# Ledger of designs, part 2: VHH binders against Acetyl-coenzyme A thioesterase (ACOT12)

Target 1, 210 residues: Acetyl-coenzyme A thioesterase (ACOT12), of Homo sapiens (Human) (q8wyk0r340to549)
Amino acid sequence: CIHWDISKQASLSDSNVEALKKLAAKRGWEVTSTVEKIKIYTLEEHDVLSVWVEKHVGSPAHLAYRLLSDFTKRPLWDPHFVSCEVIDWVSEDDQLYHITCPILNDDKPKDLVVLVSRRKPLKDGNTYTVAVKSVILPSVPPSPQYIRSEIICAGFLIHAIDSNSCIVSYFNHMSASILPYFAGNLGGWSKSIEETAASCIQFLENPPDD

## First folded at step 4 (VHH; framework vhh_6qgx_2)

Design a12 (from q14 with Q99S T104Y)
Fold by ESMFold2-Fast, scan of step 4:
Structure a12 (fold): chain B 210 residues (1-210), chain A 124 residues (1-124)
Amino acid sequence: as target 1 above (210 residues)
Amino acid sequence: QVQLVESGGGLVQAGGSLRLSCAASGRTFSSYAMAWFRRAPGKEREFVAAISWSGGSTFYTDSVKGRFTISRDHAKNTVSLQMNSLRPEDTAVYYCAASTYKVYYRSEEQYDYWGQGTRVTVSA
């Protein structure tokens, strides 16, 4: 996890985006599931699991980008998020968030401090990027009531198809400690991802009023 | 279409103060990150200070930290640079810049709009 340094914030934000692009460009992804046109791929490297989920969505790419890059709206469609609060606006396109997760099996709930970096397509390009990674902020230290967790690399790539549709791809690079859980409960894990993806799609195709 | 116009430059004694202002004409810059760069005679343009679109984040080059303060007024569509404890090495033409897509970055290539500059001379 990277310590947040305001003197290097532009470089750290750009590195966040580049890390997601590198993850997406990796080879060796294996198809794990295809349900209702939602495709789930996995990539295992040195006991680290990465997940890639994609689907064609009936929503303009620019709208999906706006909705998915606003993490204050994440709890509206993602049951794994209880709250998402902005800590600071680093720029118009880069924000620091504090995230809380639900209590699982009466364990302490988890929390996260993340940098979210969003980018529009380059001239004549058609892909929007929303990159997420955990950062260490001394001003927001771990609390006894939460288990501070880490996102190594995650985010969305949104590819414009036409004026009313896009392909949304979600990536997440998971830690080695999660592999035993997913290996033992692969069916439940896959089902949870499918349900979260379906909820996301419904949210994007039926957005709330501005 | 859009112009940035700097003002407030001039001649000042070492240890003195100046306030530079940058006014945007044609369009509102409320969603833009704003920055100040400077160019001393015979040198390359260098970064001085930047402020995020919300005003919540400010960034300074090491040589001006504690002496310069950047601020913005969304209602007046202006950004200002308060320069205190001026030194002869602060002598330069100061440029206002605005960026639509990037964070305030030390690279001048990331800024979309530039002013013509205002001259600051600090005498010893």
Scores: ipSAE 0.000, ipTM 0.101, lowest interface PAE 19.0, mean pLDDT 79

Design a14 (from q14 with K102R R106T)
Fold by ESMFold2-Fast, scan of step 4:
Structure a14 (fold): chain B 210 residues (1-210), chain A 124 residues (1-124)
Amino acid sequence: as target 1 above (210 residues)
Amino acid sequence: QVQLVESGGGLVQAGGSLRLSCAASGRTFSSYAMAWFRRAPGKEREFVAAISWSGGSTFYTDSVKGRFTISRDHAKNTVSLQMNSLRPEDTAVYYCAAQTYRVTYTSEEQYDYWGQGTRVTVSA
């Protein structure tokens, strides 16, 4: 049996957060789209594509952080997610989720097992972090019903502007395998990102009862 | 933390095959992306192949595409490199490497843990 080692989980969670911060600090981002004040940037490094989406939101940073770090709420605003269920709480700020995605072009839906690591601002800081990466859990192996997919590095940086507003930045570091697809279908891709971002903003500015 | 031990190297004739294995000790193997790098006599270390933590994504340098296959076995905590249609220019010491950062798969500096290497010699 596999027993959880909390010290190893802490190391992986800190690596998750540092990877996202390092991605966000990279230079060379190119503006791909600006629609309705939603800015989309891309960074192409050899065989890897990264995307960055940024928007000013009329919601307190701490509320946006709470809502975006709760992946059980992700299907409420993101059409690419069907279900998000907590597998385990590895700490107060680190959770393992099982995620399922809708059936699109293929006959099999995709699923993911991810570590979500959330961090509040340090002293004198004003940026909240929600970092996501795929992990392997022996207790949740790949199944024939799904195509197990991978998130290399993704997440949110939420920068407080004032008591009622923040800047939400989403990052995703994508596999080389999808680079040719995105290069060939930029128009549809940008529209999909714009609509998902708009849905996210509406959700953050009109939060659920809970 | 993991320790990596390579095996399977040796002498082989051109056109032959070898399977390299990398055994990882420790319970965190399943959380790492794994790669093979090689160093030919008198040259710098270069990327050969990589596999994501799940095994769902694989990456190869152009000179080995279609000839080499990287795979992993989570039950055995191993990553393997099947090398087919070997050429004299594949002669090198092959190194297994692991990373937790997962920003890029092809950059040597991204890898946190390295094995000691196993020697592959391809005779003409």
Scores: ipSAE 0.000, ipTM 0.114, lowest interface PAE 16.3, mean pLDDT 78

Design a15 (from q14 with K102Y)
Fold by ESMFold2-Fast, scan of step 4:
Structure a15 (fold): chain B 210 residues (1-210), chain A 124 residues (1-124)
Amino acid sequence: as target 1 above (210 residues)
Amino acid sequence: QVQLVESGGGLVQAGGSLRLSCAASGRTFSSYAMAWFRRAPGKEREFVAAISWSGGSTFYTDSVKGRFTISRDHAKNTVSLQMNSLRPEDTAVYYCAAQTYYVTYRSEEQYDYWGQGTRVTVSA
């Protein structure tokens, strides 16, 4: 986890986005599950696990991007998030969030401090990017009430197909946000990912009118 | 919460073998990466071995490579450390640890749950 440095905001944010793109370009992904056209892939490398979840969604890419890049709305569809609060607006497209997670098996809940970087498609492109990674922020230090957790690299790539549909791909290098809180077996893990993905799709195809 | 209980420690002569076992209780065992750490008298805790949640990847500190083997049994909710060709330098209290986030396998600060430890003494 990188210490947040105000003088290096732009380079840290850009490196966040590039790290996600590099993760998505890796080879060796293995199909773990395909249920209701939700594809789940995994990649085991040395000391980490990565997860890739993909689905064709009946939602314009720009709308999916707007909804998924706003982490204050994450708890509405993701049971692994209890609260997401903006700490600071680094720029119009980069935000620092404090995230809290549910109590896990009667132990301390986890919390995270993350940088979320969102990018619209480059010239002549059609892919939106939402990248997230943990940062060390002195103004929000670890507290004894929470287990401070870390996201190395995670986020969404949203590829526009037509004016009413897109492909949403979610990546997580350490699987922190997706891990099942209460299920203790491989079937439970896959089911948790599937249910979270299904909830996300339902949210994107039937968004709140806010 | 995962409760970890180690067993299998004891006294053994140099060149001998021991098998340590860690029994895990709790619903999220299969979602955890598991590791063994050890603390020798007067020293800090150090990484020994780790196994990924799927059991597909194993990791070892250099001093035990080729001598120790880590494995897990999802049906029994156990992780084991087979220790062969033991040396006096392996004398330590061995701890079982579990982590949810898979950030790195070698860093003790990444582990959420720890057992109480089991003592291994290797005589010259």
Scores: ipSAE 0.000, ipTM 0.167, lowest interface PAE 13.7, mean pLDDT 80

Design a17 (from q14 with V103G T104W)
Fold by ESMFold2-Fast, scan of step 4:
Structure a17 (fold): chain B 210 residues (1-210), chain A 124 residues (1-124)
Amino acid sequence: as target 1 above (210 residues)
Amino acid sequence: QVQLVESGGGLVQAGGSLRLSCAASGRTFSSYAMAWFRRAPGKEREFVAAISWSGGSTFYTDSVKGRFTISRDHAKNTVSLQMNSLRPEDTAVYYCAAQTYKGWYRSEEQYDYWGQGTRVTVSA
């Protein structure tokens, strides 16, 4: 059985959402790539690279939100995720997940323990939020078979345009160790981000049968 | 760039088994989704099975589900197709294919690299 301090978790969940909104509001983003109307921006601060990916999607915002906020479905479209398993439900909109990632160059695979916080639009608003960050859970310690990795701040902002379309923005202010091509091969890194974004859009507009 | 070489094809009687192997060479094999397609004489190439780049998800066409098993070995850069309870209808040239994962594992055009194929003949 896992015993949680719900009041601390609620505060952390709200901080998670606010951190993503602050990241999205930063200035100084530079266009790195535009392909098939997928815009990729980067922001370099200190020793961390932030990525912003944006696309107009032919899907209702509420459906995109439903699909993107269910991290158990993340491996269906995101090549960086092997598995996503719910550890605990903090609330209806806040969950703790254990995530496993693929092996790179015969290194140990990576794993993550994250808090995912989901928010529907406020009154008269039109933006859905899915924020994710790494947390430390004594009940799920690092194990010898995995390298425990960290997400500083990441997630989706989904802005409703009309009843059949939305703008999906993905942000990531993370450790270089999470992206296979980050820091070592800029061409491969850009292509990896582009292909992950394309896979996400395809999943949102054409969910697979399985 | 990845290169794919199939092996393990041959002649087998109905009800028998064969194991196909596909060896991949080149960079970032672990980042690719892998699949097997087949082409029977006089027919179009069709999807058989696929495995996600992580190995955590597998997909099969209905006619082989429960009989065929796809697996991958990241250390050896190989993908295998274990074919059990073979039927004459399984007679075809089998191709392995690789793609960056795009969620369209059944779509032939999503695959960037293809092997030359290995022939499987199942006699009645």
Scores: ipSAE 0.000, ipTM 0.120, lowest interface PAE 16.9, mean pLDDT 78

Design a18 (from q14 with V103I)
Fold by ESMFold2-Fast, scan of step 4:
Order: structure tokens, then sequence, then C-alpha cells
Structure a18 (fold): chain B 210 residues (1-210), chain A 124 residues (1-124)
């Protein structure tokens, strides 16, 4: 995890996006599961597991992007997140969030401080990007109430197919992260991922009227 | 798919040593976390030791810590358990187990592949 430095905000945000694109471009992904058209791929490197989850969604890409890039909405569909609040806006497309997670086996909830970077497609492109990584922010130090956790690299690539549908791909470069911890509680990492993906799809295809 | 075959069990006097080996076959052996479990006569199967996918992390049950050492050899597709200062209480059938893409090393339920077991008898 890097220290947040406002003088380098543009390069740190662009680096966040590039890290996600680099993760997505890796070779060697293995198909682990295909349930109800939700495809799960894994890539194992040493003790670090990377997960790629993909589904064709009946929602315009621009709407899926708007919903998924707004992390204040994350708890509405992701059971791994209890709260997501904006700490600071570093640009129109880059935000710092404080995230809290539910209490699990260790009987103490986890929290995270993350940078979320959003990018729309370039003129001839059709892919939206939402990249997430943990940062160290002095104004939000670790607290005794939570175990400060880390996201190394995660996010969404949303590929427009037509005016009413898109492919949503979720990536997470997991080490000592939240998602593997949930796997034990739900009877397996695969089931936890499948259930979260199904919830996300339901949310995207039936968005709230706010 | 992974197939596991244990070897190295036998009879040894208290205070002696044995080295158990587990040979694995399969394309992604280096991606599996490996563990040893044991079942003593009349008891449930219990965790003994585990080694992470990279070999960078090892885990032991309290009763064997400092006496047993788990290691892996990626070139030979093997995991080994060096057992020193053996006690009669270590008498059990020892099982090699492998898990893929899971986070907990100590829970029997997390392991996808199991060997047939090798018997270790420690005489007083």
Amino acid sequence: as target 1 above (210 residues)
Amino acid sequence: QVQLVESGGGLVQAGGSLRLSCAASGRTFSSYAMAWFRRAPGKEREFVAAISWSGGSTFYTDSVKGRFTISRDHAKNTVSLQMNSLRPEDTAVYYCAAQTYKITYRSEEQYDYWGQGTRVTVSA
C-alpha cells in the first residue's frame, strides 16, 4: 500500500487504471466455474490468487458504469461491504473512500481506505474502467475498532455490446484480502464469488430509482 | 487433477526420526497448498502441518511445532514432513492433502485431494 500524495494524484490515479488493465491482460487464466452464465477464471501466482468474473448483463454499459463506479451504492448489492463513504474527491473521476466490512471469523470487522479511479472509453473504444486500490491516508489512520485491510488491485471492465447490453468483468488480485476470507464462511470461495456476482447482476438489471 | 501418494511411514522408537514424502501428479501442483493430517487410533483426523503454494509460509499444530518441518520440492512435485523427537502420541496414519485457491490451511473440509495414508508407529 502507497502513501497518498496530492502532488502526484494524477499519476497515482492513472497508475491505478494501468495496473487493472495490466492484470486483465495477463495470460494463463483457468476456467474454474460456469454457473448460470457467470464465468469465473482464476490465475494463481505463488500465494496470490487473482480472480476474474465475467457475465453478459442486460443493461447499457454507461448505466452499469455509473452504478458500479459509485461505491456509495456498493453495499446495496455486495454483502462484503457494510459502508462506503467518500473521504475526498481528487478529481471528477477519482475518489478516496472509506469502506467497512462485516464481522467475520476473527470477531473484528475490517476496514479499507481506497482510491477509486473511473475512466470512460476513448473515442473509438467501448470499454469503461473502474479501478480500485488501497492507499495510506494520514487523515484516516488505522483504528482499534477495525483491522485495516488492503486491496492490491481490483476493479471492473465494462464492455459495451449494444445499446441495451454489456459484458461486466470483475478482477481482483487477492493476497490477504476480504474475498478469500468470505469463502470459508459461505462454504467455499467459488460460492461466495458466484453469489456476489449474481447479486451484482440483479442490481444492474433492476437498478434503484433514486 | 491431482493424485497424491504417501511414503516413508514405519516403526520408530521414541525420540527417533522419520521423513514422510508425498508425491503429487498433476498440471498445476505448484498452485496447490499442501498439508499433512493424521488420525490416531480411536481419534478424529487432525491437522498436523501445511505449506503454502509458494512454500513461503508454513503452519503447524502446537503439539508438533519445533519438532516437525514441512517442505516442498517443486522440481520433484513432492511435499515432505520431517518428524524429529517422535513421541508415542505421534502414532497415527498420516495423510497428505492438497487444496486449490482456498485461504484456510487448518480445516480438513478445505482440502480437495487426499492420499491413501501412511502408518507411523512410535514405540515407548
Scores: ipSAE 0.000, ipTM 0.118, lowest interface PAE 16.4, mean pLDDT 79

Design a19 (from q14 with V103A T104W)
Fold by ESMFold2-Fast, scan of step 4:
Structure a19 (fold): chain B 210 residues (1-210), chain A 124 residues (1-124)
Amino acid sequence: as target 1 above (210 residues)
Amino acid sequence: QVQLVESGGGLVQAGGSLRLSCAASGRTFSSYAMAWFRRAPGKEREFVAAISWSGGSTFYTDSVKGRFTISRDHAKNTVSLQMNSLRPEDTAVYYCAAQTYKAWYRSEEQYDYWGQGTRVTVSA
């Protein structure tokens, strides 16, 4: 987890995006589940687990990007998020959020402080990027009411296919602390991811009127 | 199919409390996200609160945050709404709703199953 330093904001935001792209480019992903055209892949690297979830969605890529990059809307479809509030607007494309999560087995819920970095496709590209990483922000220290948790690297890559459809890929490089949250074993863990993915797809295909 | 039956409505003085319950039967209760909606006299139906399939995530409309608490009991197949510090503007028919894919959108069209409603009247 990196300390947030406003003098390094541009390099930290760019590093966030590059870390997600590097995770997505790794080799050795194995298919764990394919249900209703939702593909779930895993990558085990000794003591770390990474997840990749992919689905073809009947929604324009720019709309999916707009909806998924606004983390204040995350609780509308993701059962793992209770609240998501903007702490600060670092730039038009980079924001700091405070996230609270539900109580699973502990007496206290978890919370996170994250940097979310958004990027539109480059000149001849067709891929939108939304990258997420935990940061240490002195103005939002750990509190006794929450267990401060960490996202090492996560986010969305959204690939435009045509004017009405896209492929949404979600990646997450998990810390050991997050695994128990997904029911502690592959069977319960895969079901939780499947349910969250199905919820996300419904949200993208039935978007709210802003 | 799942059937939902609400109970616990009634008349209460402003500042008082009521606990609404919704009993679910049919399909496995644990697979549903659950919500409460209400319709005040002369108004459209509005979202009040929702709870995820695991019971870990809860959502509230701004006017009830800090006053209402939604919870679920998997052993009894029930979802409850504890309403504290009630105000006359909370007067409405309260409806229990269930969604199979756990995608809560604050719009009622996202919910597959609905109860008949229970009436709550808060007197000044």
Scores: ipSAE 0.000, ipTM 0.123, lowest interface PAE 17.1, mean pLDDT 79

Design b01 (from q14 with G56S)
Fold by ESMFold2-Fast, scan of step 4:
Structure b01 (fold): chain B 210 residues (1-210), chain A 124 residues (1-124)
Amino acid sequence: as target 1 above (210 residues)
Amino acid sequence: QVQLVESGGGLVQAGGSLRLSCAASGRTFSSYAMAWFRRAPGKEREFVAAISWSGSSTFYTDSVKGRFTISRDHAKNTVSLQMNSLRPEDTAVYYCAAQTYKVTYRSEEQYDYWGQGTRVTVSA
């Protein structure tokens, strides 16, 4: 986890985006599940599991990008998030969020401080990027009510197909600290991912007013 | 809900080979990461090798790397440890262990299920 420094904002935000792109470009992804055209891939490296979830969605890419990059709306479709509050807008396309997660097994709930960096496609490209990583922010220190957790690298790549559809890919270089393991095994974990993906698709295809 | 039974242990001379097998019973064998640990007489239990739930990643302790190979067979619900070029210091009781896949394979505290162990004796 990097200490946040506003004087390095552009560099830290760009490195956030590049880390996600590098994760997505890795070789060795293996198909784990295909349910209702939601494809789940996994990549296992260095004691860490990475997940890639992909689906063709009946929503314009730019709309999916706007909705998925607004983490204040994340709790509306993702049961792993209780609250997402903006700490600071460091630029038009980069925000710091404080996130809280549900209580599991009467353990303390988890919280996170993350940098969310969003980018539109480059001149001749058609892929939108929303990258997420944990940062250390002295103004929001760990508190005794929460277990401060870490996102190493996660986010969305949204590939425009036509004016009304896109492919949404979610990536997460997973840490045990941020993903609840409900059933205590990968079968329950995979089902949780499938249900969260289905909820996300429903949200993107039936967005709330404004 | 998961039971692990080891087999394949025995007496072998230095330089020889043994293949240990661990048979798992239970619904979600394919969802578990599997490992082998060993305990030599008078010592603490130590990590030997691990294999991810998909079988694509394997991990070894330095002293066995290049000599031991861990593998799994999802159709048979088994994990195996092929031990080549055995040395007297490999003498130990070998334990099969399973975890729900947390983040690390090397810590015994991460493992939820354990077998009873199978004894391996390597004579000088």
Scores: ipSAE 0.005, ipTM 0.163, lowest interface PAE 14.1, mean pLDDT 80

Design b02 (from q14 with S57Y T104L)
Fold by ESMFold2-Fast, scan of step 4:
Structure b02 (fold): chain B 210 residues (1-210), chain A 124 residues (1-124)
Amino acid sequence: as target 1 above (210 residues)
Amino acid sequence: QVQLVESGGGLVQAGGSLRLSCAASGRTFSSYAMAWFRRAPGKEREFVAAISWSGGYTFYTDSVKGRFTISRDHAKNTVSLQMNSLRPEDTAVYYCAAQTYKVLYRSEEQYDYWGQGTRVTVSA
């Protein structure tokens, strides 16, 4: 986890985006399932599991980008997130969020402090990026009400196909503290990912009225 | 580790059709996303069409949508580009390319393996 330092904000935000791009470029992904054209791939490294989920979505890429980069709307479709509140706007495209997760079993609920960095396609490109990672922010320390958890690297790559459709790819390089939210066993974990992906697709194709 | 060989190029009149094929050899073909790029005289290489490793997703550049169809045959380890309603502007050398488990299908730099190219000439 990296300590947030305002003097390095541009470097940290750019590093967030580059980390996601590097994760997406890794080789060795294995196909875990393909259901209703939702493809799930996994990559296991040093007791850390990475997941990649891919689906064609009937929504313009720019709209999916705006909806997925706004984490205040994440709880509307992601059952693993109870609340997402902006702590600070680092820039127009980089925000710090406080996230809370549901209670599992008899455990305390989990919370996270993350940096979300979004980028539009480069000149002549058509891929949007939304990158997420945990940061240590002294102004939002761990609380006894929550178990502070960590996202090492996660996010979305959104590839435009035409004016009405895109491919949405979700990546997550998970820490052990988040894994229990996916039921611990691979069968239940895969089903949880698939159902979350289906919920996301429904949300993107039936967006809330702003 | 993958070798790509294109075929099917030639001379055709405007409004005609051609089918390009790319035969892949080497490791498991099903692990690769495949694409066609083209280079017209005096221009840089541009994206034409791509197909995911499963065949479930296809991508096209706007100028060929509705006219070109990309497909793959896992039994033959081939990817094909069916080109209909050809225009003089489609005249180019067409290249087959392959990449592993990537999501940036239109980015030339994502492709690890390239064929030698096959020439397509569309006369007026």
Scores: ipSAE 0.000, ipTM 0.138, lowest interface PAE 16.0, mean pLDDT 80

Design b04 (from q14 with S52T)
Fold by ESMFold2-Fast, scan of step 4:
Structure b04 (fold): chain B 210 residues (1-210), chain A 124 residues (1-124)
Amino acid sequence: as target 1 above (210 residues)
Amino acid sequence: QVQLVESGGGLVQAGGSLRLSCAASGRTFSSYAMAWFRRAPGKEREFVAAITWSGGSTFYTDSVKGRFTISRDHAKNTVSLQMNSLRPEDTAVYYCAAQTYKVTYRSEEQYDYWGQGTRVTVSA
């Protein structure tokens, strides 16, 4: 996990985005599940599991990007997130968040400190990017009430199809600390992931108007 | 306008089994997560099990893991709790509850609709 350094904020934010793009470009993904056109792929590297979830969504790409890049809205559709609070605005496209997760089986709840980096499509491109990684931030140290968890690399790639639809792809290079939120086995993880994805799709196709 | 009605409670010997059912009426529950809570005599209501709206994920309190199984039938708008290897400490009134997809399944405050309860008595 990278220590946050204000003097390197641009390079750290760009490396966040590039790490997600590299994860998405990997070969060897295996289809694990296809339910109601939600495709779940897995990639096992050494002892780390990566997950890729993909769905065609009836929502403009720019709207999905706006909604998914605002992590304060994450708890509205993702049951694994209790709260998402902005710690600092690094730039208009890069934010530091403090996230809390629910108690699972009466275990201590988990928390995370993450950098979220969002990017609009490059010239001649049609893909929006939202990248997430854990950072070490001295102003938000681990506390006794929470188990500090780590996201190695995660995020969304949103590919515009037409003015009313897009393909949303979610990637996560999982750390062991987040596995307890996914039913404890591969079959249970894929079902939990599928339901979170379905909730996300419902949220994107029926967005709140506030 | 959604009503939940529990059935299947009764008296059973320790080591026995019971299947509780919860029938939902009024509207389709495909968008609701459903759960079972229980209240033992002289105790507060506690979480037992939950199933997500798609039926793909289930959650259990530690004391019932491996013994109880929650399931749902979308065609019949029902949720069931299969209770095996029952113990005297499982004696309680069992309540069916439903919520719109929320952040947590273990807090009773998150549930929008509740049944009236069905009594389960496990004799030693």
Scores: ipSAE 0.000, ipTM 0.127, lowest interface PAE 16.8, mean pLDDT 79

Design b05 (from q14 with S54G)
Fold by ESMFold2-Fast, scan of step 4:
Structure b05 (fold): chain B 210 residues (1-210), chain A 124 residues (1-124)
Amino acid sequence: as target 1 above (210 residues)
Amino acid sequence: QVQLVESGGGLVQAGGSLRLSCAASGRTFSSYAMAWFRRAPGKEREFVAAISWGGGSTFYTDSVKGRFTISRDHAKNTVSLQMNSLRPEDTAVYYCAAQTYKVTYRSEEQYDYWGQGTRVTVSA
């Protein structure tokens, strides 16, 4: 029986990674902003907005991968995360996290339960993958203190350029519920993404001590 | 339905060690995630360390990482905090806490049951 559980885990984690790669391979991305060599692309499909953020960083790909795949460090550079705690280890490369977000418009802050799946490059490949999606865990039900939120598909693709540099790409396939926000406040949205990206780059080029 | 009782606090000199224990009674011990929080005089409670139901996941606040070790013993129905290389800044009342659901290990709001605390004083 333990074999069957492991097989299910592998399938779910692999589908998480494949969904991110499929998103990244889509056509129709349009440049929305370019500031400090940080490029922001958007892809609008009916009721869904997808975002792609790309930047060349002066950090080895393997180090960027290690830092970005450790979600307990996400609050150090991402202002949209208040806390990020490990719930459990599914495997060496797949972890379950609980995330809390700042109080913004609602009386209650938001929280998320996500699966993070990490993959190193295949032999002779040069791209690292960190894929994220929301999951339902009966052992971690919604709490009256938080509004349980959802990530459909998001993550990082990190492409090695040389021994000291890489290209970091962030993708997010957003919920239909946020489309009215972006339609009414695109300027504020773009600035927020730019600031978060700049913070991420600073973190990757000046990592904290282990 | 869970009652927590701390023990092992006391006075020690800087550089010394103490082992805190928390005895849990009531519901099945292994169904809970356990943590230690502390409160220094005049300050709010802060997270120190946590351990999951099965003991496979542990989390520590940066200031104690490498010095403190949290562990649990299902046979004795206890969770322990081994504190090494103690500093005056570690002086506080230490509280044991338990949560029914495996939500987060750092948020004190997620803990359903609390002990009364045990005092730790570290002299210079």
Scores: ipSAE 0.000, ipTM 0.121, lowest interface PAE 13.7, mean pLDDT 78

